VHH binders against q84jc2. Designs and how they scored, part 319

Target 1, 232 residues: q84jc2
Amino acid sequence: MSKMRNLVEEKFLEFYESWVIQLELYLHQLLIAHNNNTMSETELRHLISKLTTHHKAYYTAKWAAIREDVLAFFGSVWLNPLENACSWLTGWKPSMVFRMVDRLRKSRVVLVEAQVKKLEELRVKTKFDEQKIEREMERYQVAMADRKMVELARLGCHVGGESVMVVEAAVRGLSMGLEKMVKAADCVRLKTLKGILDILTPPQCVEFLAAAATFQVQLRRWGNRRHYVTHS
Key: E = the ipSAE of ESMFold2; O = the ipSAE of OpenDDE; V2 = 0.75 times the mean of E and O plus 0.25 times the DockQ between their complexes.

## First folded at step 19 (VHH)

Design ph2 (framework vhh_8fcz_2; at its last look DockQ between E and O 0.92; V2 from the best seeds 0.84)
Fold by OpenDDE, look of step 19:
Structure ph2 (fold): chain B 232 residues (1-232), chain A 125 residues (1-125)
Amino acid sequence: as target 1 above (232 residues)
Amino acid sequence: QVQLVESGGGLVQPGGSLRLSCAASGFTFSTYFMNWVRQPPGKGLEWVSGITSDESFTTYADSVEGRFTIIRDNDKKMVYLQMTSLKTEDTAVYYCARSPDEVQAIWEEGYFDVEGQGTQVTVSS
């Protein structure tokens, strides 16, 4: 039996598939820009802008979708198991991008002291925000286990007319909390990404974005191969 | 007609506290990212703080982080700015401003339009 997908899952799946395809195209452009070193700063900035716009579009779509069904994103059918396993609150963990930056530094990227300092400040802030969200999530999960889940379980045993409505209301209440946490996490992601891009030079931004996109694309490819997943 | 009416400003000594209020009307308040911005004397507009439509996230300028707190009440269509440990440099006309795009508002500080008259905050010994 194929898993029944709800409308939100279907719509976002379609969106995400298209979005990933476009990301791959941008990745190609980023790699060209990075390897050829022939592009002007203006051209690089334009390319960066395209990527940032693309990412913003993702979150715009996501936030619209989570308002309808945030739970869909906790079982993201548009992701393979590996991608899901690597997800933190339905996306990439903000603190991970600093490791990417560190890896770039070990390669060809030379950061000046001022950049290093700013990155560290951003890292600290990002980590703080991340931890705050994690604590909230933990609190939420504990609360769910203690009360909400018990109530849902009890209600679930009395499936019928009015009972169904009560259960649905309870689920909606639960979802609201999750939605806030997911959105908060996304805000941290956005701020972290913007922060990094503001610190880096255009060439460095291109390299960073290329690395990030590569990681995302490769993770997807690896996961698809491992689990024999074909997205069409 | 969109209206944002700021209040709560005044004269306060350094280290003091103020709470600003903004009453919103004429638009679907609960769907907008809300901001506080300020204009110091002789300077341009400066973004101060923002809050998502659902209160999921708050953000602050570095200059006010840890001292200011933004809160909103969607039922009352109000946004507040609790200011503590005020400094002379906080002197400005403060405005409540809405952002048309939450993602953009989070991405870029200053993605707003000033629509209200503002409230004067003066921090002086």
Scores: ipSAE 0.880, ipTM 0.945, lowest interface PAE 0.5, mean pLDDT 92
Fold by ESMFold2, look of step 19:
Structure ph2 (fold): chain B 232 residues (1-232), chain A 125 residues (1-125)
Amino acid sequence: as target 1 above (232 residues)
Amino acid sequence: QVQLVESGGGLVQPGGSLRLSCAASGFTFSTYFMNWVRQPPGKGLEWVSGITSDESFTTYADSVEGRFTIIRDNDKKMVYLQMTSLKTEDTAVYYCARSPDEVQAIWEEGYFDVEGQGTQVTVSS
């Protein structure tokens, strides 16, 4: 099962490979900082800043890529009109990051009551924003699936002229809607990450960022194994 | 030349409503994250609300969440702030501001350029 990636996908994967390599280097630094009690708060904040800059760079590149072709970020399943709205657009569901925080609380870090309260407030806000995106995604899917133009596109798939123009307009409208939803989801991801790092102390931020980097690196390694099997 | 011209301010009673407008020119408006910020009497600038270039996401300061709505019209190059349930604490000069980098603007709520003269909102009995 061999597939040729499109140019937008190939360009972003090249960026992503470099991005993950640098993330692995930062993970090494995070693990050293985690195991070393001699780093100052200033040194920890500097390392945290490097990680946050790295994460922001990911979204900057992703947003540029989705402006070129958002459909490159979806598999063929995105064309299924009955697909579950909970499949989450091009990434992890923002509220899932709180499971990682909860695991760290039980295993490695001690949070004071004020931090726990602020984290719960952030979780509620994140979930509220997620639900807004899910409602918009459902409204969008229903509107596009049941609109007369979408029905005409289905009927005119092998007809040229005016029908082709209607189909092309519908596809363009779908792509623009998906771009907005992907960007909205990424905005929630960015605000959630920032909110967590603002609540945690610098040593706790290092723990959290190390866990997040570990997860991202493992996700990439799983993707490599799938790619290797598919290509080979 | 970048210009942001705020208008729509005035004197209003507590509980009242007001809609601010911001006319933009001299830059590619449709690619910028846009903000409302305010300066209460004798205080520094306070971020109020922001909206992404494509209207995909809006954010609000906790103090105004649920009472204020930010809206943009990319065709007319306009930003609006619909204010309801106004409080005396909302008294300030309000500015429209752009952010050069949308990812950074989402990340850090104090990331903006103030370029206009602002419009005075006074909430008083």
Scores: ipSAE 0.752, ipTM 0.890, lowest interface PAE 0.7, mean pLDDT 81
ESMFold2 (binder alone), look of step 19: mean pLDDT 80; pTM 0.819

Design ph3 (framework vhh_8fcz_2; at its last read DockQ between E and O 0.91; V2 from the best seeds 0.87)
Fold by ESMFold2, look of step 19:
Structure ph3 (fold): chain B 232 residues (1-232), chain A 125 residues (1-125)
Amino acid sequence: as target 1 above (232 residues)
Amino acid sequence: QVQLVESGGGLVQPGGSLRLSCAASGFTFSTYFMNWVRQPPGKGLEWVSGITSDSSYTTYADSVEGRFTIIRDNDKKMVYLQMTSLKTEDTAVYYCARSPDEVQAIWEEGYFDYEGQGTQVTVSS
């Protein structure tokens, strides 16, 4: 039978399942902190630091894994089909995180004028960075199409081992390009998350992190239930 | 053993251009996030720009975005800062700095464990 998982996929699946369980535990703490008026600012910052450390650990593990097999992150075995369908370059789309920010404002969370302006500036910068990545992907796709035409022309003149070597080089080049694009997207995700947390007060950060973790956990739960799947 | 040596600084007119270089040795350069930081006269260190180990992502302080470009060459173990449209407020000592953890370097600007001795850039008439 065909191989269901390679070693990178098996290792990252185990990591991710553990990582999501820990995220759920942190979500519980966030919800308690959200409802508890007795926590000090220092205690809130400590909890926020645990969450940010948890997110950074995800990217540390991911970047090590993409060095070994970036293709594992396109159609990942550790994500259900709904999670995979919602992915933009192997993760959440940076500009869409501002929906959580909009929900904070809609819930009557008091954001002062200076915060609103900084968040809008960040949203624009995030969108700009996304567009740069999308343009780079387009250029990469065009280059691959041109490379395929050159390779077809050269294969028409050659037979055997040279053709295999050219194909292997092209595949390696594709994987390296994808690694860079995934890492670039993750950098935008990290910068966007950090930017939002720097603008918000500690109680607001707790609300935002709780909303984001809730969405991620719910998307996983819904997709793992058969009747929540969008394709069948 | 870790060594970062900056060069290329000098005196330029406003609107001018300079290219700073940083030669790295004594460590596995290709695995490190690299930065440029600067110290304007009488002020503290100010982060300027950073680049991931594989050049997949570059990031810039708002004050220099669009005018400065960070570039690296892992084969030559070099980092460059191409500066254009220079302004008097760009006057500073410029330092090359390395970050041992790339995720943390993206997360926290100014996260580095080693910097060089710097090169002076002076923008004035």
Scores: ipSAE 0.807, ipTM 0.913, lowest interface PAE 0.6, mean pLDDT 86
Fold by OpenDDE, last read:
Structure ph3 (fold): chain B 232 residues (1-232), chain A 125 residues (1-125)
Amino acid sequence: as target 1 above (232 residues)
Amino acid sequence: QVQLVESGGGLVQPGGSLRLSCAASGFTFSTYFMNWVRQPPGKGLEWVSGITSDSSYTTYADSVEGRFTIIRDNDKKMVYLQMTSLKTEDTAVYYCARSPDEVQAIWEEGYFDYEGQGTQVTVSS
């Protein structure tokens, strides 16, 4: 059975496909900048700004969409199963980027002691924020099984009349909580990303952003090959 | 007409507490990211704290983290700043400020398009 898509899903799918195409273009520019040490600091900063603007645009669109239907993002029809499997609260897990930075450090990125210290401080803060969100998310999920819902389940009533009203009310309550949690998670993502970019030098930022974009694009490609899904 | 009116400032001893209030009017309050900023004597404007339109997320400057709490009430069109463990360096005029773009407000601390007249907070023994 083909999964029915609602209007929010369709619109965001179109947006995301276009967004990914643009990301690939920026990735190409990042790779050029990374491989050619001929770009000035001003040019690098400009490129970084374009990428950050692109990411901010994604969250702007996302936050508008989740106000309409946050549940659409827990299905995320615009993502393949592999991408979805790697998602935490409808996006990348903020703490993941620190692992990425660590991997870069082991390869080519040389950080001074002051940078390392700041990154560690940021990591601790990020993890704390993630845990806070996870606890709240759990609260909303557990709350779905309230007294009325449990009673309804016992009675075996799932369709029609009062039963439908009870379920709808429960779903509304959950959705309201989910909107807040998703938005909170995105705020942590944004703060973490900005924090990292503020710590790194422009050349390091380019390298980091290139790595992040590469990972995102490759994950999509790998998932598409594995699951025979095309979203481009 | 957009208005932000701060209140609750005063003189307090180090280690004391104070609660600031900001009353908003003239715009759709529930759609804006709200901020507190401060200007210490002889210094420039410093961002202190921010809160999303739906209170889903709060953020603080490192200098006030763990001591200050920002809260908002969209029904009353109010934003508050609970200050505890006050220090002499917290002495400043405190302003309430609105941010029309929440994503940008999260990305850039101190991004806002309107601020109130401010309320004086003095921490002194």
Scores: ipSAE 0.910, ipTM 0.959, lowest interface PAE 0.4, mean pLDDT 93
ESMFold2 (binder alone), look of step 19: mean pLDDT 81; pTM 0.832
OpenDDE, look of step 19: ipSAE 0.896; ipTM 0.955
ESMFold2, fold request of step 20: ipSAE 0.773, 0.773, 0.781; ipTM 0.901, 0.905, 0.903
ESMFold2 (binder alone), fold request of step 20: mean pLDDT 81, 82, 82; pTM 0.835, 0.848, 0.835
OpenDDE, fold request of step 20: ipSAE 0.910, 0.901, 0.904; ipTM 0.958, 0.952, 0.958
OpenDDE, second read of step 21: ipSAE 0.895; ipTM 0.956
ESMFold2, fold request of step 23: ipSAE 0.794, 0.796, 0.765; ipTM 0.910, 0.912, 0.899
ESMFold2 (binder alone), fold request of step 23: mean pLDDT 82, 81, 82; pTM 0.836, 0.828, 0.835
OpenDDE, fold request of step 23: ipSAE 0.909, 0.898, 0.908; ipTM 0.958, 0.957, 0.958
ESMFold2, last read: ipSAE 0.793, 0.802, 0.799; ipTM 0.911, 0.912, 0.909
ESMFold2 (binder alone), last read: mean pLDDT 82, 81, 82; pTM 0.849, 0.835, 0.835
OpenDDE, last read: ipSAE 0.895, 0.895; ipTM 0.956, 0.957

Design ph4 (framework vhh_8fcz_2; at its last look DockQ between E and O 0.91; V2 from the best seeds 0.00; counts 0 for: unsure alone 64.5 < 65)
Fold by ESMFold2, look of step 19:
Structure ph4 (fold): chain B 232 residues (1-232), chain A 125 residues (1-125)
Amino acid sequence: as target 1 above (232 residues)
Amino acid sequence: QVQLVESGGGLVQPGGSLRLSCAASGFTFSTYFMNWVRQPPGKGLEWVSGITSDSSFTTYADSVEGRFTIIRDNDKKMVYLQMTSLKTEDTAVYYCARSPDEVQAIWDEGYFDVEGQGTQVTVSS
């Protein structure tokens, strides 16, 4: 009962497995920095730079893979079902990250008034960009459900060669639109992450990055544990 | 032989509008993130706006958001900056610039490797 995988899925599966292992190693470093009060600001900024470089590398690889097969990122073979169920346009939902920031504020992280104001401004901008993408997705869904597109697909089944060419062109157009929406969502993710890290101090950035990495690692571990109690 | 050639600059009164154009040649335009940057009198370069290679995302400096619109046409190898509600603070030489890495360009405003010769925009009563 194995699923067939194309070359894009196989290559990205290998990449992602390695990427997550490295994220776990960086998480260990973040937790050490969190628990060690002797690290200098320079050392903290260096660690933060490692994490941001790691995240940028993920998007570089993803955008290359999306160019080949954007559909591989919807219901990804390298994620467990819980991870896939939590995705918004192939990744974490940008506006929800601010709930993590809010949780940190209530527990350990003290923010000054200037930081709170800047975070609220960023939250509003992030939500605005997110809603813009959701409206574009709605327009895309309407285009896909258009009766003319359904009629073209049915015509292709009955008429033959000319109809196949029209259907193939329509499918390529829809795939290109989906790729653009995924890239737009990733741009919002990148801008939101950068914005948060620019507002926070280096110790606060370590706290935030540790929380984010912990959530991602735990979601993966939790989803994997659910699959150990099955019959074959 | 990478070239970016800006045009459309000029003298405009406050509140006016202007459209800048940038013609690109000598590289695969459709794969690059494109930017507008500007240099106000006596100051360094200031990033203004950017657009992804496929127009999937546009981004703007806070000072121009809502007033400026970046557009590209990959078939014509052109990028444009539509400027409205111009202020005296918008007076600058405007440059078209390309970014070699899109992810890095989204992460860092003002990340680019090549810019053009510039076009002067002057907003004055």
Scores: ipSAE 0.797, ipTM 0.911, lowest interface PAE 0.6, mean pLDDT 86
Fold by OpenDDE, look of step 19:
Structure ph4 (fold): chain B 232 residues (1-232), chain A 125 residues (1-125)
Amino acid sequence: as target 1 above (232 residues)
Amino acid sequence: QVQLVESGGGLVQPGGSLRLSCAASGFTFSTYFMNWVRQPPGKGLEWVSGITSDSSFTTYADSVEGRFTIIRDNDKKMVYLQMTSLKTEDTAVYYCARSPDEVQAIWDEGYFDVEGQGTQVTVSS
């Protein structure tokens, strides 16, 4: 049985599909830039700027959408189960990108000591911010389990007429807190990404962004393949 | 007409505290990312702190991290900057500044325009 999607889900699904397609195009450009080393620094910076603009556009759209229905992002119908399973508060976990950077270092990316130091500082800050958000999430989840869910359950037994309005109000209240957490997480994502890009050289940025995009695209592809196999 | 009116500045000794206030009007306050920025004597504008429209996230310059706290009240259309452990280097005219794009504001700490007159903060022994 197909799940009925609300308007927010439908709109964001459409947006995300287009966004991913564009990401794949940029990935191609990043890979070319990375493998050929024929682009000037100016050209690389321009490419980086396009990618960063693309990512910012995602969050702009996301934040608009979560204002309408943040709960849609906890189902994330636009993601496959694998993508969802890898999500932290409706997106990538900020601290994860440092592992990606570490992998790059083990390859051909050479970071100078100053960069390493700055990355470590950023890592610490990022982790701190993540933990702060996680604590809030835990608090929220506990609160829901103790009071709000009981209330909703109670009200759910009498869903109809005025009861529906009460339930909706309760859900809105829950959603507001959730929205803040999601937005906070996104802010950490943005800050972390910007921080990394500020530390890396343009060629390194290209490599990093290529790796990140590759991971995202491959995760989606693998998940989709698995999903289709399962439901075929 | 957009108005940002800063207040709360003054003379304080090193290690002291001040609370700055900014009263906003003339725009939909609750939809804007708000910033505090400062201009030290003889220097350019320096970003100090920012807060998302819904207070979901706060961010600080490294120079003030752990010492300053930004808070906003959307009902009152106010943004505050609690400053503690003030240093001589904190001496500046402080401005409240809005950012038209929250995502960009998070991404770019320089994404703001100064619209108010500012409030003078002087940290001196």
Scores: ipSAE 0.878, ipTM 0.943, lowest interface PAE 0.5, mean pLDDT 92
ESMFold2 (binder alone), look of step 19: mean pLDDT 80; pTM 0.831

Design ph5 (framework vhh_8fcz_2; at its last look DockQ between E and O 0.45; V2 from the best seeds 0.45)
Fold by ESMFold2, look of step 19:
Structure ph5 (fold): chain B 232 residues (1-232), chain A 125 residues (1-125)
Amino acid sequence: as target 1 above (232 residues)
Amino acid sequence: QVQLVESGGGLVQPGGSLRLSCAASGFTFSTYFMNWVRQPPGKGLEWVSGITSDSSFTTYADSVEGRFTIIRDNDKKMVYLQMTSLKTEDTAVYYCARSPDEVQAIWYEGYFDVEGQGTQVTVSS
C-alpha cells in the first residue's frame, strides 16, 4: 500500500535534492584541490569552510523538519532503499567515520604521533557517546514495547474515541523520544566531524572531506541503479 | 530584555560538592543551547559545559568530564551545574551563557555570550 507524503516531507525532499547537488559540486572542487597541489593554505581553509557550512546547513534544516515530523526521517522518501538501510538513527554512524580515516592513513595520509593520539582520544569519546545513545534507545524501546502491549490489549476490548486518544498519545510519546534520540545522534555527528577537522591539517581535511562526499555520492548512485534494475 | 542570574556559589573544600543555578528570562529559553563558562582568577573565560535545548545532548570540557553534570528545566527556565570532586583549579567566577545557534554551539565549544554577573566558586582548604 502507498504512503501519502505530507507537505513537510515534500519540502525537505526538495531541500535535500538541492543539497546533494551542491555537495557533488563541492566534491568536484575537493578533487581539483587534491590533484592540483598549488592551492594556498588560505584557499584550502576557504574550501573546507564551504564544506563545513554546507554540512551545518543540512543539520539546521533537518532539526527544523524533525520538529514537525521526525518519523519522516525513518525510511525517508528522499533517500533510496540502500541509503535508508545504511542509516543509523537517520544518518551515518559516527564511529564508522574513523574507518575512513584509517583507510586514508594506510594509503595516502601521513599522520604525526600527536594527531594519532588526538584521533584515538576522539574515537574513544565518539564511541562512548554512540554507545550511550544506543543504550538509551534500547531502554526506550523496552518501555515503548510495554506501553504498546498494554494499548493493544485495551484496543482488543475497546472501540471508539477513547482508543484513538490512547493511540495518539502513544505516537506522540514515540515521536518526542525519537526527536531527542535523532538530535543526540546528530550532535555526536557534528562533534565528531568537527573534531576530526580540527586534528587534521588543511590538505588532510580536503582528503577526508573528499572521501566522505565520495562515499555519500557513490552510495546514492549505487542504490539508485539497483533500484531501477529488475532481476529475472 | 535578556537576563541570566547565576547563584549557588560559595567556599568549599577540595573534594566537595556544589550546585549552581541560573535563572533565565527575557528570551525563548526552550530554544537555546545553554552553557556554563568560568573565569579563573587572572585568566580569560573558559567553556565548561553545554546542553541542547531539549536536553538531548550534554557536552563537557575535558577538565570537568565525569565530575560535573549540566541539567536544565525548560518549564522553570533554569539551568543547573552539579559539581562534585571539586579541585582548587575549579576556583572561578561561573556564568551561564546562551548560544543563539545550536548547530554552531555543538560545532564550536565556546560559542556563547556571557550576560550575567556570575557566581563565585572558591575551592580551598
Scores: ipSAE 0.625, ipTM 0.848, lowest interface PAE 1.4, mean pLDDT 84
Fold by OpenDDE, look of step 19:
Structure ph5 (fold): chain B 232 residues (1-232), chain A 125 residues (1-125)
Amino acid sequence: as target 1 above (232 residues)
Amino acid sequence: QVQLVESGGGLVQPGGSLRLSCAASGFTFSTYFMNWVRQPPGKGLEWVSGITSDSSFTTYADSVEGRFTIIRDNDKKMVYLQMTSLKTEDTAVYYCARSPDEVQAIWYEGYFDVEGQGTQVTVSS
């Protein structure tokens, strides 16, 4: 049976497809900027701004969508299985980006001591925030198996009138909790990204953003090839 | 005309609690991300807390996390800040501020316009 997509899934799928296409375009620009070193600082900052705006657009759309159906993002039909497998609370794991930064350091990127220190501080903070969210998520997931939820599950087996309403109300409550957690995670993502960009110089930002975008795009490509997924 | 009227400030001892209120008018309150910000003596504006338009998410500065709670009532067009375990460093004029964009507000933790007169919070022994 073909999975029935709800309206939120359909809309966000369309959005995301377009968003990824645009990301690829920006990636191309980032790579050009990174490779030729002919762009002025002003130009680099402008390019960085485009990317940050693009990411802003994603989260704006996401938050609008999760308000309607946060559960859609736990299935994420717009992602392939590989992308989904690599997802942490409906997105990239914030602490992962520091590994990217580390790899940049092993390349052409030279970070001054002050930058290294700030990055480390940010990394520690990010990890702390992640763990906090993970604990909350764990608590939430464990709570789903409590007596009340079991009873609701039983009620759900009896499709009819009042029982359905009770179950729906419960699901709404659960969804609200999930939405909060997702937004919290997104907050950590945004703060982490912003933090990194504030620490790095414009050229370094470009390199970092290029690496991040490359990873995202390649992950998608790899997953699509492996699972023969075509998003059209 | 946009109006934000803060109240609830006062003098409190360290470890004490205060609840600030902000009454909003002149704009579609329910569509805005709302913030509390503060200005300590001799310092610039500092973001304290934010809440999404539908109250689905709240966020706090590290300095107040776990101690402060932001709440809003869209029907009453009110935003509140419950402050507990107050410290001397919490002394400031507190303002309620709206953000035009939720994501931007989170991104910068300071994307807001101060439009009210503020309420003085003084934490002193």
Scores: ipSAE 0.270, ipTM 0.650, lowest interface PAE 1.6, mean pLDDT 89
ESMFold2 (binder alone), look of step 19: mean pLDDT 81; pTM 0.840

